# VH-VL binders against q9rqq9r547to758, part 1

All scores and structures are predictions.

Target 1, 212 residues: q9rqq9r547to758
Amino acid sequence: NVSYELRTPLTTIIGYSELLERADGISERGRNHVAAVRAAATQLARSIDDVLDMAQIDAGEMALEIEDIRVSDLLLNAQERALKDAQLGGVTLAVECEEDVGLIRGDGKRLAQTLDHLVENALRQTPPGGRVTLSARRALGEVRLDVSDTGRGVPFHVQAHIFDRFVGRDRGGPGLGLALVKALVELHGGWVALESEPGNGSTFTCHLPETQ
Structure headers, positions and changes below count from the first letter of each chain, unless a header shows other numbers; Kabat numbers aren't used for antibody chains.
F, E and O are the ipSAE of ESMFold2-Fast, ESMFold2 and OpenDDE, as the mean of both directions, binder to target and target to binder. V2 is 0.75 times the mean of E and O plus 0.25 times the DockQ between their complexes.
Where letters were taken out, [cut] stands.

## First folded at step 1 (VH-VL; framework fv_ustekinumab)

Design u1
Fold by ESMFold2-Fast, scan of step 1:
Structure u1 (fold): chain C 212 residues (1-212), chain A 123 residues (1-123), chain B 107 residues (1-107)
Amino acid sequence: as target 1 above (212 residues)
Amino acid sequence: EVQLVQSGAEVKKPGESLKISCKGSGYSFTSYWLGWVRQMPGKGLDWIGIIYPGDSDTRYSPSFQGQVTMSVDKSITTAYLQWNSLKASDTAMYYCARHEYYGSGSYYPFDYWGQGTLVTVSS
Amino acid sequence: DIQMTQSPSSLSASVGDRVTITCRASQGISSWLAWYQQKPEKAPKSLIYAASSLQSGVPSRFSGSGSGTDFTLTISSLQPEDFATYYCQQYNSYPYTFGQGTKLEIK
């Protein structure tokens, strides 16, 4: 149910508003509540766009605008967009790209969107002092884009359905992001994978077909 | 005012099933995780797991995975901890506690606790 | 699993004393450590989160410090109501783990 993803961040906004209304003094905790409310509102705005994108994909109406993309630029641009949030969370955000990865054929906006969802998920699950790494390598017939984190990992009972719609890996966050990652990668003729041990981080991999 | 009210003490025999409850009030029940913690008589605290009432997503301690089941009923703002077959080693005080979320990379641990449910398993 | 070790296991003190309890993690947990107080036959009460942030309603005589693997809970001037068992807990990674507890007793 699409209303679940919209309702979750709204409920978080309401919950923290209730906590803020009970605060009588100036406190750091109060500032954290305000930050959480703003973060939830930002998530809701992105969730609306994700719902519309998923509806377009389901209708078979999303047409990819294929172009030549330098993989290193794709990763560096994703890092740049997330760097401030990573710094605020006390998380190291690194890019590791093999020198010879070169170009991939794909939709730049949709691949950037895919990486943004994966990085957001990684930052949400990684405590201060941790690390999130964006990396790419070329393998036989494909390019692999990895987003690795040193966070809490994914419980085994969740791993099989982590890419399903509205699966709640996030506390008060959207449940559509990873499903959209899968849908966008599959539109490119690729597939997605997860390697995780609970308590020992996660690596999400997008396998994209190599073209001439 | 935030309250977590747990069900009353239970006396059971080995092999019996049991379901204990934790009812939340005074806050948005579906906006917070709920955790369960065991305390054996005269011993310390053992984390069992957490459940998110909004979607029933769970995280279990490996020591308790397959031993107990956590569930929720959102319509009555109640969480449950269930055993299919009790053992004498399950004799303990069981606490529920609320887990707060403050955004990316920031998690608050258990801020409000229930009063506890004493479970005694003996022949 | 991350093992949490508290020191000492028990401590005797007098009202007005400065009391220090330590907690050590077997691997780095950044600042993801909480402290709880438990009185006999009562549920635990949250004191401190994120190693050093005081929970609402907790007296200012309680303070926490540390990062990485070594953490400290300090009570600057012990009061009669502070005699209890204290637990640390890491919430950096699953499974969450508690220390074995430190029992604070009247001297």
Scores: ipSAE 0.000, ipTM 0.440, lowest interface PAE 13.2, mean pLDDT 83

Design u3
Fold by ESMFold2-Fast, scan of step 1:
Structure u3 (fold): chain C 212 residues (1-212), chain A 121 residues (1-121), chain B 107 residues (1-107)
Amino acid sequence: as target 1 above (212 residues)
Amino acid sequence: EVQLVQSGAEVKKPGESLKISCKGSGYSFTNYWLGWVRQMPGKGLDWIGIIYPGDSYTRYSPSFQGQVTMSVDKSITTAYLQWNSLKASDTAMYYCARVYDFWSGYPFDYWGQGTLVTVSS
Amino acid sequence: DIQMTQSPSSLSASVGDRVTITCRASQGISSWLAWYQQKPEKAPKSLIYAASSLQSGVPSRFSGSGSGTDFTLTISSLQPEDFATYYCQQYNSYPYTFGQGTKLEIK
């Protein structure tokens, strides 16, 4: 069994490495191969970190560092980290947050990690000219963090299992990213939901309790 | 290692039924999508549709909806394309091809050798 | 539906030539474009995915580039076995659509 997230960058690294082994000299094309290898290695490193984080959660050894976090800062920082990738993909990346949402108690690193995975998923699913929106709203007893996209949508038969670990691993499903989102949100005492119509985008929502 | 092997050429008359096959081997059959592509004589490639063997979910191109039926038999790792009543305009080469994850946006990677369907008087 | 247009529809070239084939999408498709090679009387073969990534076993003389609406397939030094019809395909939006094909012929 191999994770989709581990298999894809490893295949890219192997492929470009084989091309480099055949090369008699370094050309302009060779520089592009080196860049592709580096990009794949970076993606593999991120996937390894996700595996390690999941293992730590499973062992009951991930301790959250709970602090007061301004929700608008959380969303704006996530936007800043993803802006280059959004621009390269021709996707509008927007933040919509009302001042009245205020503060949330949680682990800033882990909530940032959660948003990063949701934004990465949204950008992957959204064609050029599309839009990804990060938003937050306060509901009774909770704060909801939404990541909405105008992308491909998710088939109904996949929706029930999209947060499961390695669901569709052999067929290139979401891998650990969305499973880690669920694990981290649940570690905060919350839960995750998806609303999607195939062909008409998706909204992933993290429901976070007002305290704990 | 990965192979898609299609059934042999067919010669049929208009109004006859036909079912052609595509057998997968060397991979996890239920973890990949299978698409069907038509190529009319001397013409380009036309997307027919795609099926997920794990649950038989299908999605057809609008131009082929109602014209053909896609199905699978997981026990023999085989996908099918079926016509209830053939027309002369169905004369074409039909290809099956594998897709890693349709909804995450992946192209074809492996193709079957094709099945030539000839429909004439 | 997204329409894919290839240029030229036909091209004559000699062994050793650099050949460039273009593909244009009627709307943005990011990098979700694949290239296929079809030799006479054979099934298509996958050459390139994600606009620029070579499939395993494809010779390094093939390369792809582009993003958005304009894409190119380049063969740096044409070999006898490269005479074929080449197709682009977008897999950004359903239904997935193919270009009309570019036939590469011996000059």
Scores: ipSAE 0.000, ipTM 0.434, lowest interface PAE 13.3, mean pLDDT 83

Design u9 (at its last look DockQ between E and O 0.02; V2 from the best seeds 0.00; counts 0 for: pae E 9.2 > 2, placed apart)
Fold by ESMFold2-Fast, scan of step 1:
Structure u9 (fold): chain C 212 residues (1-212), chain A 119 residues (1-119), chain B 107 residues (1-107)
Amino acid sequence: as target 1 above (212 residues)
Amino acid sequence: EVQLVQSGAEVKKPGESLKISCKGSGYSFTSYWLGWVRQMPGKGLDWIGIIYPGDSDTRYSPSFQGQVTMSVDKSITTAYLQWNSLKASDTAMYYCATYYDYRGSFDYWGQGTLVTVSS
Amino acid sequence: DIQMTQSPSSLSASVGDRVTITCRASQGISSWLAWYQQKPEKAPKSLIYAASSLQSGVPSRFSGSGSGTDFTLTISSLQPEDFATYYCQQYNSYPYTFGQGTKLEIK
């Protein structure tokens, strides 16, 4: 399997890079080079996972493991995973969840993956002193998951293509993050939307049906 | 009340090992980055590095990597800064500080630990 | 490494004066800049984050401005408790670096 063939050497590169960062006798320039290699390898691992997930979706081979998920837990867990990166970026990361949102039917791993990509995008676009908010609300026939940021916003000419494959490739990875968000939400029978004005932040919304 | 309490002053000889501590209270210790800053007598502030107590992820200044080790003990909400072999040039005040409240800056500081290394 | 240079290195002022301290980065850091105050024999205290955002509990006479490479800390009407050393710090890229400090002394 391609994933196993790629995962092994990448794990080896990351592991040895971490050992070299702790090793005595490495020069200052050498330590910087090792840290850069580890960062690049870690980013490559995430990019490979995205490519493989998209390939699986394209082949019609991704089967969702549908379960009852408490929406507040989904958001709080996503916040916890992103908290350390948000702090490094000087960005406030908040969760706002209505107490009556309750449960949703979905694949917990894939919905967590969806939120992780949206939060990563929001943090990348938000300067220090800004804010990223994860929120959820129940509407007729659906639950809406929002990731809002006070960042740069999305230029109007890019908005029509923001969920296309390889858009934002320069932001890290193969540019599949938002394309995967769209694909995963659509696998749940939902749809994605963007509301943005350049210079005034962005809100990405995942519309998820109540029954699945 | 968010508080960082550091261990007491240390007097050591060159070549000796040392581990100083910084105990956090009044906040979720494992949820916020914690950093170390050195201030040599009469000098300014030097950033040593930061550690995320939740998973022990570290970011060191290249000047300090290999010279000191940052670690944490989650069970007692305590961070450590350790030297295997002290040098006279390690004589300084050492501060710990945390990135509480998502600011990206050191919001709360410990009182400092004075380390003196002389023969 | 990004070098942070403060000016002046020291200044003397009187209570009621408007004081401005500048900080220059050797390369662009957007708004990833913090300001700290350190009084003699005490730990530093955070004043400003993200170049211009005031920390809770910090008096409104303190303000920060700037982006990119040039930043300023302003004290609009100096009070006796403001005599201290002030440091800027960039947290845009590793290693995070401090300016050399500006010592604010009573005239």
Scores: ipSAE 0.286, ipTM 0.686, lowest interface PAE 3.1, mean pLDDT 87
Fold by ESMFold2, look of step 2:
Structure u9 (fold): chain C 212 residues (1-212), chain A 119 residues (1-119), chain B 107 residues (1-107)
Amino acid sequence: as target 1 above (212 residues)
Amino acid sequence: EVQLVQSGAEVKKPGESLKISCKGSGYSFTSYWLGWVRQMPGKGLDWIGIIYPGDSDTRYSPSFQGQVTMSVDKSITTAYLQWNSLKASDTAMYYCATYYDYRGSFDYWGQGTLVTVSS
Amino acid sequence: DIQMTQSPSSLSASVGDRVTITCRASQGISSWLAWYQQKPEKAPKSLIYAASSLQSGVPSRFSGSGSGTDFTLTISSLQPEDFATYYCQQYNSYPYTFGQGTKLEIK
């Protein structure tokens, strides 16, 4: 189907790029060019997966695989996946989650995907020397997952539409990540919010109900 | 307390191999990029490259690619810089350093390893 | 590769002087620039990150400024312990190149 047809050529490009990067006869400049090709293909594959996930959700065809998830592990795993990039970009990436938040019922893969998009957005908006914090709290019959940054913030004219598809390209993003965050959180029966003053960072909050 | 302790000075002849070490302690060794810097006698600093000990991802300066190999042994929290065939032009002080504390620059440095290559 | 050009290559100054060292990048590097101090026979020490942010424990007489391609390190009132060689480094894109260094000597 369409999903398979789009992934196959990208997987081939990524695979051959990896082989070329380790080949004996390739020059240093050639290795740099192949690495750039692999990075671009990997990003394109990610963007295609996001589009396909959005389409599946729009069609009502995505079924969540609900499990018990320890919220602290969810945040720590998201931190671990982004730590290398945060350090390279000079941004402190912290987790603040007390043990009494405990468990939620949700799709671990999709919630991880949600956090990864929020963290990527936060890192993109935060210059070197800044901070990104993942945190969670339980209140009012829900768990709230926060991704907070000390970055540029969101312009007021964009805030009402920040979760719309293809918004935020002027901020250096692909424009689908936050829309997918909204869609995935809504599939869990929750909702997303933004608190930001331009120049004073942003906090993105996922409100997740305690029961599906 | 973060410490980077490098191996002792080396005197070698052209064509010989060499592996120098940088042992990290006082922090999670696998969680921070570690870099190598060369300083030839009386000269400035040359960025050799960086390695992420958690997965051994390496990024070399083009001028050092193929000249040296960076590696890590996670079990003893030690990074290595290795030559298969030394040249006289490899004579220099070699430093390791970390990107600890997320400042976007090197913030902890080893004491340096002097490598002398002469006949 | 992004070339980092420091000026001057060497400088003589007296205790109490205001000293300015310049670093120019061959391409825009936004604010991703660091400054290091190196005393004879010692490892470099980090002074400034992100062009203008002081590293922990660095005296406030040190300051950094600039963005894009032109950057400066300023020592507002030179002290005896400040006689050293100073390097800039860009970390916008690798290789994360250093400037050639500026040797600050006592007059």
Scores: ipSAE 0.009, ipTM 0.567, lowest interface PAE 9.2, mean pLDDT 85
Fold by OpenDDE, look of step 2:
Structure u9 (fold): chain C 212 residues (1-212), chain A 119 residues (1-119), chain B 107 residues (1-107)
Amino acid sequence: as target 1 above (212 residues)
Amino acid sequence: EVQLVQSGAEVKKPGESLKISCKGSGYSFTSYWLGWVRQMPGKGLDWIGIIYPGDSDTRYSPSFQGQVTMSVDKSITTAYLQWNSLKASDTAMYYCATYYDYRGSFDYWGQGTLVTVSS
Amino acid sequence: DIQMTQSPSSLSASVGDRVTITCRASQGISSWLAWYQQKPEKAPKSLIYAASSLQSGVPSRFSGSGSGTDFTLTISSLQPEDFATYYCQQYNSYPYTFGQGTKLEIK
């Protein structure tokens, strides 16, 4: 199992890095270096997961585990997972979900993964003092999940290809995040959209059907 | 947003001392190496050296060793480059820049400080 | 010290052209090579790090390749804003050293 072979040593690196960060007797610089190793290893782990998931999707081997998902919980959990990063970046992370949105049929893990990628992207694009908002609405036979940011926006010439592989590559990443979002949403029978104006932030939308 | 703001242009005479500054903001100032680069008029880039603001560890180019001194004031997230006795040949644009990587490719640059030394 | 030699020192090209600039190190520097762009009276801008990694916000038409001693910066389709001077820099060993620069001018 390739996944196991890659994840196991990374888990070890991350674990020992964390231990070293808390260890006594290391210099401040040393502690910073260990923190950098931990951060890099964590990022690599995420990237590997993305690559493997994409490969699985491409092979038609990813099966969704469909269940009833409370949309509000989905958003709140995503907010909770990203809260620390948002705080570190000086960004306000908010959830706006109507109570009547209710439940959707979908794979909870994969939808959570989708939101994590979108939120992560939004946070990277939003300067301190900015805002990232997760929202959801039910309308026209679908559930719409939005991740909006007040960041720098996406240039017009890039918008048509924003969900393509390796677009918007950031330091340390393979650039598969948004492509994976598209793939995961489409596996649910939905589609993704971008609304953005340079200098005025972006809104990424996942359109999910009410029924699978 | 990461920013490096350098002090204004300087006009000096040979033999005078000078200390120019580079203020960092928008990032952990003490966690990343800061470098200095010289660019003489109409010429290329010259690597002067780097300093780690956290503990003031320094690495100088042999060409600049003993000619300039790098320092930092962590309390105001400011780095300094100083001369004890300027020469006409010190006339140049001086840039500060930060390294986000452990080895140090420059990621963010200051706007530069022009130093003119003439009699 | 490691010497960095760029080629050519200058070149003229037109908008839409494919442009290639090379940088050679006097000894092996692995992938610790960066590329910078500098426009007149402006500070350098970081383009590439680790020989082939694109800095954030840099257009995809820029790419870097190479390892060891020979490196290349490529602009797939030259844009008007790309006319500038380009520098390579090794950060494998102290002192870090820059190439002499390549001035890219409009034909």
Scores: ipSAE 0.022, ipTM 0.619, lowest interface PAE 3.2, mean pLDDT 91
ESMFold2 (binder alone), look of step 2: mean pLDDT 91; pTM 0.938

